# Designs tried in a protein design chat: VH-VL binders against NAD kinase (nadK). Part 160

Target 1, 268 residues: NAD kinase (nadK), of Syntrophomonas wolfei subsp. wolfei (q0aze0)
Amino acid sequence: MKIILVNNRFKENTEKKAQEIAGQLSALNVEVIIDNGLDEPYAGTVDFIMVLGGDGTMLRAARRYGQRAIPVLGVNMGTVGFLSNIEINELAEYLPLILREEYSLEARMMLEVAVFQQQSLLTRVFCLNELLLRSNSPRMLSFALEISGQKLEPYRGDGLIVSTTTGSTAYSLSAGGPIADPQLDAFIVTPVASHIINKRPLVVSPEREISLHLLEEREAIIGIDGQIKMDFGAENRVLIKRAPHPLLMVNLKAKPFFTSIDRSLQRQ

## First folded at step 13 (VH-VL)

Design AA119 (from AA1 with light chain R52K; framework fv_bermekimab)
Fold by ESMFold2-Fast, scan of step 13:
Structure AA119 (fold): chain C 268 residues (1-268), chain A 123 residues (1-123), chain B 107 residues (1-107)
Amino acid sequence: as target 1 above (268 residues)
Amino acid sequence: QVQLVESGGGVVQPGRSLRLSCTASGFTFSNFGMHWVRQAPGKGLEWVAAISYEGSNKYYAESVKGRFTISRDNSKNILFLQMDSLRLEDTAVYYCAKDHLWFSRSSYGMDVWGQGTLVTFSS
Amino acid sequence: DIQMTQSPSSVSASVGDRVTITCRASQGISSWLAWYQQKPGKAPKLLIYAAKTLQSGVPSRFSGSGSGSDFTLTISSLQPEDFATYYCQQANSYPLTFGGGTKVEHK
């Protein structure tokens, strides 16, 4: 059995804890690869991915490894988030179940994002939450949104979010998007400060292809999962599809989504 | 540089068939949707047919549905229009034209045009 | 089909004049309208797309306006090379349709 331990080297005391866990796993005849985020993703075959950290660390792990159809477990190292399943102090209790493969998997859709510059592919990225297009200046954007070849009325405003259902509680929520059951596969398209009063969030089939293109030269950026940022101008185009594989999230204990989001909204 | 060249036009008998070709050079042909647009002598422009960049979606004007077939060969950079059951009203210069935006399944406008090929009829 | 109606069918103008050409769609087409220029014996040239976006290399004296069903192409100060026929074309939905054209003639 080979396991990748994903951690954030700069989070307090997490490097030491990762090494302790790696030692425990090695003692149980498990081969361990540590990914602290500084190097390229491990290229070899693995059986399991254990993410030690918060939601941000899980988003990074999903971008690096989510398309490999390998079980991914979120282990919380601090404040409980939406993407972790167990606490670090519970790991010893659940480790025998992990090693015997006694757990269920929850599939979470991901986005495939391809960014072009004058027809040349600049990058292809997979992400769990969302792509954000936003203005990088006081001037509003003017841009075209295509959904499987259908052109909507041009958008004028600060930007647009294309989100997974998992991402419905992230930036899309802040911009006025709906809360979606993560069990559903759908794109959620949420305008950011639209000049057009009747622009509403859209819920779109995950079989459709979404593309964005500026109609006027502006300073804009695209953001991916709140962690990757790229300049975006009139010579750029982005194409968004459902990724070929969902992220396979390990479920060792029941984590009720609806009560969690309800409590979060009460705290605001 | 960027160029479209039509061929295959000529004098034809009513009811016969004719195949037009459009050879593309100077751009990545497979990235763009393509169109056929015709213009009868002394008349305005009439859109005839379109094909998506990957070739899977085809569109036709009502006047040519069931008679004309658009196709493309991305490996050879050639667009085709197969014209069956030709009528006198099909007399026109036929232009091929490239969509403006790459990797789009919609049209925003046609930015590159060939010089046209004339289709006309004999008695 | 969406019918595109241009007016006028022709206009006589002198160099330096402001020329306005109007295009009306039989139903709403949002901003999905292109404008073309065609000189005798030549293929059309794209001037404007998305109602207002000037094609690269087209002089700034050309401008487009409008949305929905009513659109305008304006040439702010007509030059000798601008005498031509102008066409609008809706790109909202298939089948694509052109207006009947507006001929801008000398004097």
Scores: ipSAE 0.719, ipTM 0.871, lowest interface PAE 1.4, mean pLDDT 91

Design AA12 (from AA1 with heavy chain D99E; framework fv_bermekimab)
Fold by ESMFold2-Fast, scan of step 13:
Formats: C-alpha cells, structure tokens, sequence
Structure AA12 (fold): chain C 268 residues (1-268), chain A 123 residues (1-123), chain B 107 residues (1-107)
C-alpha cells in the first residue's frame, strides 16, 4: 500500500504532524509519500491520498491528483469546511478501516480548463471548485460566452464564474449563485456584478463546452480554485469542459451536506 | 503572410458543375471556420456557405442548398466548394474567407479574404 | 432568414465629413453584427465585429454602435482612402446575411 500525505503548509505544526502520521503508517508497512507543494506532483502509482488540512489543501490535492481515480480522504486539522470527512483526532480510530478499504466513495465532478494565448495552448489544468474571470482594473469587462457553440448576449460587468456543483458553496455563492447538491453533475455560470439587471446564474449540462473571450482589450485575470492566477486579455481564450474523471472522495463518517450548509448559512 | 487564394472559376454552361478551391497559407488552417461569399457583377455581397474548423458542421444559403457542397482538407490547407446544377443566377466572383475567432463553432466575422475567382456563363 | 436593410444606398461626402451608415435587422441579433469596407475591384476588409469591437489595424475614426435590431457605423472624419462601399453582416445565426451596401462617394 502506498499513500500520499498532502499538507496544509499554512497551518502551524503541519509538517511535524505529517511526519508523525507518516511514521505511524510506515510502522504498519505502508509506503508514504509526502506532498508539501514544493515539488512536482508525485508521478508514481499510489493506492490512497490523505489530505491533512482544510478545503484549500483539498483543492490543491484535487488539482494535482484528482484525475487518477484514487480515493482521497480529507482530514481536518482545525478549520471547519465542506471537503473534509474526519477530524485529525479521529484518524487513529478510522485508520484500520482505511487500510482494509472499508469505506464508500463519493464522486465529485471536476472542470478541465484549457487556456490559450491566441491559438497556442498556454496551460491545461483541472479544478474542483471554479474558474473565475474578473476585471483587474476599475473598468468593466465586455466579453463573450459560448455554450456548446451557441453565443449568448455579451456580458458586461466585473466578470463571470464557471463552477462545479461542489464549487456552488465557494466563490459562486458569494456572487449570488445557487447552492447545488454536490451529488449532481452540472456547470453553474454566475455573473459577477453584471451591468445588465436580468443576467441570472445559469445551470447547464456537464456535457456542454463553455468558452470565454474578451470583446474589448481590458486588464483581466482568470483564477482557478482561488489558487492559480493568470493574466487574461483579448488575445486569450478559455475552454471549459467536464474533466474525464471525478474526484473520488472517501466517506468514513456521515457528514450530510445539507446539515453542513444549513449551519454555515446560520453563521453568515 | 496570411493569405487565401481561390481557383477553379471559369466560363461554364447552365446545368454543369464546377469545383472551386481555396488554398490557405500563413496561419493554422485547421483552427478556423471558413466561408464562401459571392458577389454578382455590380451587386452586393451574398454569403453562400460555411464549414466549422473541424469539418463536422456545414451551413448553406437557401439559394444553394442541395446544389452546392462545402468541404475542407485540413491536411492540405484547402477549402472546396462543389457547385452542381449551376444556374445563370450563380454568376459572381466567389471569395473564400476566414473566420476571425479560432476554435469557435460560431461566427463573429471574416477577417481574411481571398481576391476571388469569377464564375460566369456562356450561351 | 434574417434580412439586413442598409440606409442610405449611397451618400455623397467630402474629406473631413462625419458619415453615418445604418443597418436594420428583421429580428433581434443581439450584438452579433460585423461591418466591412470594400473598394472597387478588391476583396472586403473587416472593420468591426460584435457591433462595436474595432478590428486590429483599423483607424479609430471608425466606430460602431447599436444592439438588438438597429445599428450604426460612424466615420468621424472622412479620409480620402475611406471612399468605398460598406456592408453590415449579421453573425447571430445561420444562414449569415449581408446588408445591401452603402456607397460612400465623392461630393
């Protein structure tokens, strides 16, 4: 058995705790690879991925490993979020179940994002929550949205979010998008401060291809899961599709989505 | 240099066929949708046909449906227009034109045009 | 089919004049309109797409406006090289359609 431990580098004592857990796993004849984000993603085959931290660490793990169809467990280390399943102080209790593969898997769709500089592919990345297009200056953007080759009326405003259902509670929610059951596969397209009063969020089939490009030269950026930032101008275009594989999230403990979101909304 | 060059026009008899070709150079042909647009002597522009960048979607003006066939060979950078059952009303200069936006199955505008090839009829 | 009607069919103008050309669609086409310039014996040149986006290399004296079904091309200060025929073209849906053209000629 080979396990990747993914750290939250911004939490106090995270590296020390990862080393402690790696030692415990090695004592049980488990080979451990630690991904603290400093190097390229581990290229070899692994059986399981354990994410130590909050939602941000899970987003990084999903971007790096989500397309490999490997079980991914979120272990919370103090920050409550939507993507962890167990707490760090519960790990010892659940570890025997992990090693015996006695757990269920929940599939979460991901986005495949291809960014072009004119006709050249600049980068292709996968993400769990969303792509954000936004203005990087006080001036509003003017941009075109295509859904499966159909042009919509041009958007004018501060930007647009293309989100998974998992991402419905992240940036899309802050911009006025709907809360979606993460068991559903769909894209959620949410305008950011649109100048047009009747621009509504759209919920579209995950089989559709979405593309964005600017109609006027502006200073804009695209953001992916709040972690990758790239300049975006009139020479750029982004193509968004459903990723080939969903993220396979490990479910060891009942953490019902609706109870969790209800508590979060009460706090807001 | 980005360039489109049409060929295959000429004098034809009504009811016959012609095949027009358009050779592209200076850009990645397979990334762009392509169009045929014609202009009768002393008249305005008339859009004739279009083909998507991958070749799967084809569109025609009502006046040519069932008679004209658009196709492309991305390996050779050539666009074709097969014109069957030609009518006197098909007399025109035929332009090939490149779609402005790459990797789009939609149309925004035609930014590069050939110099045209004349199709005309003898009695 | 969407019919595109241009007005006027011709306009006589002098260098330095402001010239406006209008285009009306028979149904709503959002902002999906392009403008072209054609000189005698030459192929058309794209000036504007998406109703108001100026094509690279086109002088700033050219501007487009409008949305829905009514559109305008404006040349703010006519230059000698601007005497030509201008065409609008809807890109909202297939089949694509051109307006009948507007000839800008010497006064």
Amino acid sequence: as target 1 above (268 residues)
Amino acid sequence: QVQLVESGGGVVQPGRSLRLSCTASGFTFSNFGMHWVRQAPGKGLEWVAAISYEGSNKYYAESVKGRFTISRDNSKNILFLQMDSLRLEDTAVYYCAKEHLWFSRSSYGMDVWGQGTLVTFSS
Amino acid sequence: DIQMTQSPSSVSASVGDRVTITCRASQGISSWLAWYQQKPGKAPKLLIYAARTLQSGVPSRFSGSGSGSDFTLTISSLQPEDFATYYCQQANSYPLTFGGGTKVEHK
Scores: ipSAE 0.730, ipTM 0.875, lowest interface PAE 1.3, mean pLDDT 90

Design AA120 (from AA1 with light chain R52Y; framework fv_bermekimab)
Fold by ESMFold2-Fast, scan of step 13:
Structure AA120 (fold): chain C 268 residues (1-268), chain A 123 residues (1-123), chain B 107 residues (1-107)
Amino acid sequence: as target 1 above (268 residues)
Amino acid sequence: QVQLVESGGGVVQPGRSLRLSCTASGFTFSNFGMHWVRQAPGKGLEWVAAISYEGSNKYYAESVKGRFTISRDNSKNILFLQMDSLRLEDTAVYYCAKDHLWFSRSSYGMDVWGQGTLVTFSS
Amino acid sequence: DIQMTQSPSSVSASVGDRVTITCRASQGISSWLAWYQQKPGKAPKLLIYAAYTLQSGVPSRFSGSGSGSDFTLTISSLQPEDFATYYCQQANSYPLTFGGGTKVEHK
């Protein structure tokens, strides 16, 4: 059995805890690969991915490994989030189930994002939450949204979010998007501070292709999962579709999504 | 240099067939939707047909639907218009044109045009 | 099919004049309208797309406005090379349709 242990080197005690867990797993004849985000993703075959940290660390793990159809377990280290399944102090209790492969998997859709400069591909990335297009200046954007070749009326405003259902509780929620059951596959398209009064969030089939480009030269950026940032101008175009593989999230402990989100909204 | 060159026009008899070709150079042909637009002598522009960048979607003006077939060969950078059951009303200069935006399945406008090829009828 | 009506069919103007050409769609086309310039014996040239977005290399004296069903092309301070026929074209839905054209000629 080979496990990738993903951690955040910049969080207190995460390296020390990762080494402790790696030692425990090695004692059980499990080969451990530690990924702290500095190097290229591990290229070899692995059986399981354990993410040690908060939602941000899970988003990075999903971008690096989410397309390989490998079980991914989120282990929380104190910061409450939506993408972890168990707490670090519960790991010892659940470890025997992990090693015997006695758990269920929840499939979470991902986005495939291709960014072009003119006709040249600048980057292709996968993400779990969303792509954000936003103005990077006091001036509003004017941009075109295509959904499977259908042009909507041009958008005028600060930007747009194209989100997965998992991302419905991230930036899309803050911009007025709906809360979606993460077990559903759909794109959620949420405008950011639109100057067109009746621009509503859209819920779109995951079989659709979505594209964005500016109609006027403006200073804009695209953001991916809140972690990758790129300049975006009138010579750029972004193409978004459902990624070929979902992220396979390990479910060892029943976590009631709707009750959790309800409590979160009551606090705000 | 970005250019489109039409060929295959000429003098035909009514009821016959003719195939027009358009060769593209100076851009990545397979990234763009393509159009055929015609103009009768002394008249305005009339859109005829379009094909998506991958060739999967084809569109036609009502006046030519069922008679004309648009196709493309991305390996050779060639656009075709097969014209069957030709009528006197089909007399025109035929332009091929590139859509403005890459990888789009919609149309935004035609930014590159050929010089045109004339289709006329003999007496 | 969406019918595109241009007015006027011709306009006489002098260099330095402001020229306005209008285009009306038979149904709403949002902002999905292009404007073209055509000189005798030549292929059309794209001036404007999405109703107001100037094509690269086109002089700033050309501007477009409008949305829905009514659109305008404006040429501020007409230049000698601007005497030509102008066409609008809707790109909202297939089949694509052109206006009948407006000839801008010398007074």
Scores: ipSAE 0.710, ipTM 0.866, lowest interface PAE 1.4, mean pLDDT 91

Design AA121 (from AA1 with light chain T53N; framework fv_bermekimab)
Fold by ESMFold2-Fast, scan of step 13:
Structure AA121 (fold): chain C 268 residues (1-268), chain A 123 residues (1-123), chain B 107 residues (1-107)
Amino acid sequence: as target 1 above (268 residues)
Amino acid sequence: QVQLVESGGGVVQPGRSLRLSCTASGFTFSNFGMHWVRQAPGKGLEWVAAISYEGSNKYYAESVKGRFTISRDNSKNILFLQMDSLRLEDTAVYYCAKDHLWFSRSSYGMDVWGQGTLVTFSS
Amino acid sequence: DIQMTQSPSSVSASVGDRVTITCRASQGISSWLAWYQQKPGKAPKLLIYAARNLQSGVPSRFSGSGSGSDFTLTISSLQPEDFATYYCQQANSYPLTFGGGTKVEHK
């Protein structure tokens, strides 16, 4: 059995705990690879991915390993979030189930994002929550949104979010998007401070391709899961489609999404 | 240099067929949608047909639908227009044109045009 | 099909004049309109796309405006090389359609 242990090196307690857990797993004849964010993703085959931290650490794990169809378990270390399943102090109790592969999986769709400059591919990345296009200056953007060859009325405003259903509770929510059942596969397209009053969030089939480009030269950025940031100008174009594989999230105990989000919204 | 060159026009009899070709150079042909646009002598521009950059989507003006077939060969950088059941009203200079935006299934305008090839009829 | 109507069909002008050409769509096309210039015996040249965006290399005396169904091409100070026929073209949906053209000719 080979397990990748994903942690955040900038949180001292999390890194120390990762080393302790790695030692415990090694004592049980489990091969452990530690990904603390410094090195390239592990290129070999693995059986399981354990994420120690909050939602941000899970987003990094999803970007790096989500397309490999490997079970991913979120282990919370104190920060409340939506992507963890068990608490760190419960790990010892659930570890036998993990090693015997006695758990259920929940599939979460991911985005495939290809960013071009002219006709050259600059980068191709996968993400769990969203792509954000936003202005990086006081000036509003003017941009085109194309959905499977259909051009919408040009957007004028601060930007746009293209989100998965998992990402519906992240930036899309803050911009006025709907809360979506993460078991549904859909793109959620949410405008950011649109100058056109009647622009509404759209819920779009995940089988469609979405593309964005600027109609006027502006200083803008593309953000992916809040972790990757890239400059975006009129010579750039982004193509978004559903990623080939969903992220396979491990459920060791019941996670009541709707009651969890309801409690979270009561505190806004 | 970005360039489009049409060929295959000529004098034809009504009811016959012609195949027009358009050879592209100086850009990555497979990244762009392509169009055929015609212009009858002394008349305005009329859009005829379009094909997506991969070749999977094809569009036609009503006047040519069922008679003309657009196709492309991305390995050879060539666009084709197969014209069947030709009519006197098909008399025109036929232009090949490149769409402005790469990797789009829609149109944003035609930024590069060929010189045109004349299709005309004899008795 | 979306019909594109251009006005006027011709205009007589002198160098230095402001020339305005109008294009009306039979239904809303948002901002998805292009303007072309064509000189006798030559292929058209793209001037403006998405109603107001000037194509690279096109002089700044050319400008486009409008949205929805009503669009305008303006040449602020006509130059000798600007005597030509101008066409609008909607790119909102297939089939694409051109206006009838406006010939800008010498007085």
Scores: ipSAE 0.710, ipTM 0.859, lowest interface PAE 1.4, mean pLDDT 91

Design AA122 (from AA1 with light chain T53H; framework fv_bermekimab)
Fold by ESMFold2-Fast, scan of step 13:
Structure AA122 (fold): chain C 268 residues (1-268), chain A 123 residues (1-123), chain B 107 residues (1-107)
Amino acid sequence: as target 1 above (268 residues)
Amino acid sequence: QVQLVESGGGVVQPGRSLRLSCTASGFTFSNFGMHWVRQAPGKGLEWVAAISYEGSNKYYAESVKGRFTISRDNSKNILFLQMDSLRLEDTAVYYCAKDHLWFSRSSYGMDVWGQGTLVTFSS
Amino acid sequence: DIQMTQSPSSVSASVGDRVTITCRASQGISSWLAWYQQKPGKAPKLLIYAARHLQSGVPSRFSGSGSGSDFTLTISSLQPEDFATYYCQQANSYPLTFGGGTKVEHK
């Protein structure tokens, strides 16, 4: 059995826990690869991925490994998030179940984001939460949104978010999007500070193909899961579709999504 | 550099068939949707048909639906229009045109046009 | 089908004149309208897409405006090379449709 431990290089307690867990797993004849985010993703075959940290670390793991159809377990190391399943102090209790493969899997859709410069592919990125297009200056953007060949009225405003249902509680929520059951597969398209008062969030089939391009040159950026940032101009085009594989999230313990989000919203 | 060249036009009799070809050069043909647009002598432009960049989606003007078939061969950079059951009202110069935007499943306008090929009928 | 109506069908003008051409769609087409210039014996040339955005290489004297159903092409100061026929074309939905054309001719 080979396991990748994903941790955040900039969180020292996560590094220490990763080493501790690696030692424990090695004693049980499990090969461990530690991914602290500094190097390229591990290219070899892997049986399981354990993410030590918060939601941000899960998002990185999903981008690096989510398309490999490998079980991914989120282990919370601090604040309660939406992407972790167990707490670090519960890991010893659940480790035997992990090693015996006694758990269920929840599939979470991911986005495939392809960014072009003219006709050349600049990058292809997979993400769990969202793609954000936003203005990088005080001026509004003017851009075209195409959904499976249907062109909508041009958008004028600060930007647009294309989100998964998992991402509905991230940036899309802050921009006025709906809270979605993460067990549903859908794109959520949420405008950012639109100057057209009736531009509402859209919930569309995950089989749709979404594309964006600027209609005039502006200083804009695209952001992916809040972690990747790229300049975006009128010579760029982004194509978004459902990723070939969902992220397979390990479920060892019931997580009450609706109760958790309700409580979170009452705090703010 | 970027060029579209139509061929296959000529004099035909009503009820017969013609196949028009459009050879593309100077751009990546497989990245763009393609159109056929016609213009009768002394008349305006009329859009005839379009095909998506992969060839999976095809669109036709009502006047030609069921009679004309658009197709493409991306390996050879050639667009085709198979014209069956030709009528006198099909008399026109037929233009091949490239859509403006790459990898789009919609149209944003036609930025490159061929010289046109004439389809006319014998007296 | 979406019908595109252009007016006028022809306009007589002199070099230096301001020329406006109007295009009306039979239903809402958002901003998805293109303008073309065609000179005798030649293929059309794309001038404007998405109602107001100039194609690369097109002189700044050309401008487009409008949204929904009513659109205008303006040539602010007509030059000798601008005598031609102009066409609008809706790109909102298939089948695509052109206006009837407006011929800009010498006085």
Scores: ipSAE 0.692, ipTM 0.851, lowest interface PAE 1.5, mean pLDDT 90

Design AA123 (from AA1 with light chain T53K; framework fv_bermekimab)
Fold by ESMFold2-Fast, scan of step 13:
Structure AA123 (fold): chain C 268 residues (1-268), chain A 123 residues (1-123), chain B 107 residues (1-107)
Amino acid sequence: as target 1 above (268 residues)
Amino acid sequence: QVQLVESGGGVVQPGRSLRLSCTASGFTFSNFGMHWVRQAPGKGLEWVAAISYEGSNKYYAESVKGRFTISRDNSKNILFLQMDSLRLEDTAVYYCAKDHLWFSRSSYGMDVWGQGTLVTFSS
Amino acid sequence: DIQMTQSPSSVSASVGDRVTITCRASQGISSWLAWYQQKPGKAPKLLIYAARKLQSGVPSRFSGSGSGSDFTLTISSLQPEDFATYYCQQANSYPLTFGGGTKVEHK
């Protein structure tokens, strides 16, 4: 059995814990690769991915490994979040089930985001939560949204979010988008401070292709999962579609989504 | 230089078939949707057909639906219009045109046009 | 199909004149309208797309306005090379449709 341990190098506690867990797994004859963000993603075959940290660390793991159809377990290190399944102090109890492959998997859709400059591909990124297009100046944007060849009336405002259902509780929620069951596959398209009164969030089929480009030269930014940021101008175009593979999230412990989000909203 | 060159026009009898070709150069053909637009002598422009950049989506004007077939060969940079069951009202100069925006499944306008090829009928 | 109606069918003008051409769609097309210029014996040339966005290399004397169903092409100061026929074209949905054309003629 080969396991990748993903941790956040910017959190000292997770690096120490990753080393401790790696030692414990090695003693059980498990080969361990540690991914702390310093190197390229591990290219070899692995059987399991264990993410030590909060939602941010899980988002990074999903971008690096989510398309490989490998089970991914979120292990919470004390940070409140939605993407972990067990707590770190529960790991020893659940480890025998992990090693015997006695768990269920929940598929979570991902986005495939391709950003072009003119006709040249700048980057292709997979993400779990969302793509954000936003103004990087006091001036509002004017941009075109195309959904599978259907052009909507041009948007005027601060930006737009294209989210997965998993991302419905992240930036999309803050911008007025709906809360979606993460077991559903759909894109949620949420405007950010639209100047046009009747621009509402849209929930569309995950088979749709979504594209965005600016109609006026403005300073704008593309953000991916709140972690990747790149400049976006009138000579750029972004194409978004459902990623070929969903992220396979490990369920060892029942975690009721709706009661969790309800309590989170009450506390704001 | 970005260029579209049309061929295959000529004199035809009603009810016959004709195949038009349009060869593209100077741009990445496979990145753009392509169109056929016609213009009858002394008349205005009439959009005829379009094909998406990868070839999976095809669109036709009602007047030609079921008679004309648009296709493309991205490996050879060639656009085709197969015209079957030709009628006198199909008399026109036929232009091929490139859509303005890359990787779009819609149209934003046609920024590059061929010189046109004439399709006419013998008396 | 969306019908595009242009007015006038022709206009007589002199160099330096402000020329206005209008285009009306039979249903809402948002901002998805293009304008073309065609000279005798030549292929059309794209002037404006998305109702108001000037195509690269087109002189600034050309401007477009409008949204929904009513659109205008304006030439602020007509030049000798601007005598031509102008067409609007809706790009909102297939099938695409052109207006009937407006011929700008020398007075």
Scores: ipSAE 0.735, ipTM 0.876, lowest interface PAE 1.4, mean pLDDT 91

Design AA124 (from AA1 with light chain T53I; framework fv_bermekimab)
Fold by ESMFold2-Fast, scan of step 13:
Structure AA124 (fold): chain C 268 residues (1-268), chain A 123 residues (1-123), chain B 107 residues (1-107)
Amino acid sequence: as target 1 above (268 residues)
Amino acid sequence: QVQLVESGGGVVQPGRSLRLSCTASGFTFSNFGMHWVRQAPGKGLEWVAAISYEGSNKYYAESVKGRFTISRDNSKNILFLQMDSLRLEDTAVYYCAKDHLWFSRSSYGMDVWGQGTLVTFSS
Amino acid sequence: DIQMTQSPSSVSASVGDRVTITCRASQGISSWLAWYQQKPGKAPKLLIYAARILQSGVPSRFSGSGSGSDFTLTISSLQPEDFATYYCQQANSYPLTFGGGTKVEHK
């Protein structure tokens, strides 16, 4: 059995814990590859991915490994979040089930984001939560949104979010988007501070292709999962579609989504 | 330089068929939607047909539906218009035109045009 | 089909004049309108797209305005090379449709 152990290079506590867990797994004849974010993603075949940390670490793991159709387990290290399944103090209890493959999988859709500069592909990335387009100056944006070849009325405002259902509780929520059951597959399109009163969030089929480009030259950026940031101008175009593979999240114990989100909203 | 060159026009009898070609050079043909637009002598512009950059989506003006077929060969940078059951009212200069925006499944306007090829009739 | 009504059919003008050409769509087309210039014996040239965005290389004396169903092309100070026929074209939905054209001719 080969396992990738993903942790955050900038948190000394998670790095030390990753080394301890790697030693424990090695003692059980499990081959361990540690990914602390410094190097390229591990290119070989693996059987399981264990993520030690909060939601941010899980988002990075999903971008690096989510398209490989390999089980991914989120192990919480005390950070408040939605993407972990078990706590670190529960790992010893659940480890035998992991090694025997005695767990269920929950499929979470991902976005495939292709960013072009003129006609050249600048980058292609996969993400679990969202793509954000936003103004990088006091001036509002004017941009075109296409959904499966249909041009909507031009958007005017500070930006737009294209989110997965998993991302419905992330930036899309802050911008006024709906809370979605993460077991549903859908794109959620949420305007950011739209100047047009009737611009509503849209929920659209995950089979549709979404594209964005600026109609007027403005200083703008695109953000991916809140972790990747790129300049975006009128010479740029972004194409968004459902990623070929969902992230396969390991479910070892029930985590009730709706009561968890309801409790979180009560604190704000 | 960016060029579109039409060919295949000529004199034809009503009810016959004709195939127009448009050869593209100087840009990445497979990245753009393509159009056929015609203009009868002394008349205005009339949009005829369009094809998506991948070739999977095709659109036609009502006057030519069922008679004309648009296609493309991205490996050869050629756009085609197969014109069947030709009518006298199909007399026009036929222009090949490139859509403005790359990788779009919609139209934003046509920024590059060929010189046109004339289709006319004799009895 | 969306019908595009262009007016006037022709306009007589002198160099230095302000020329306005209008297009009316039979239904709402948002901002999805393009303007073209065509000189005798030549293919059309794209001037403006998305109702108001000037194509690269087109002089700033050309401007477009409007949204929904009513659109205007303005030439602020007509130059000798601007005598031509102008066409609007809706790009909101297929089938695409052109206006009937406006010929800008010498007085």
Scores: ipSAE 0.642, ipTM 0.823, lowest interface PAE 1.7, mean pLDDT 90

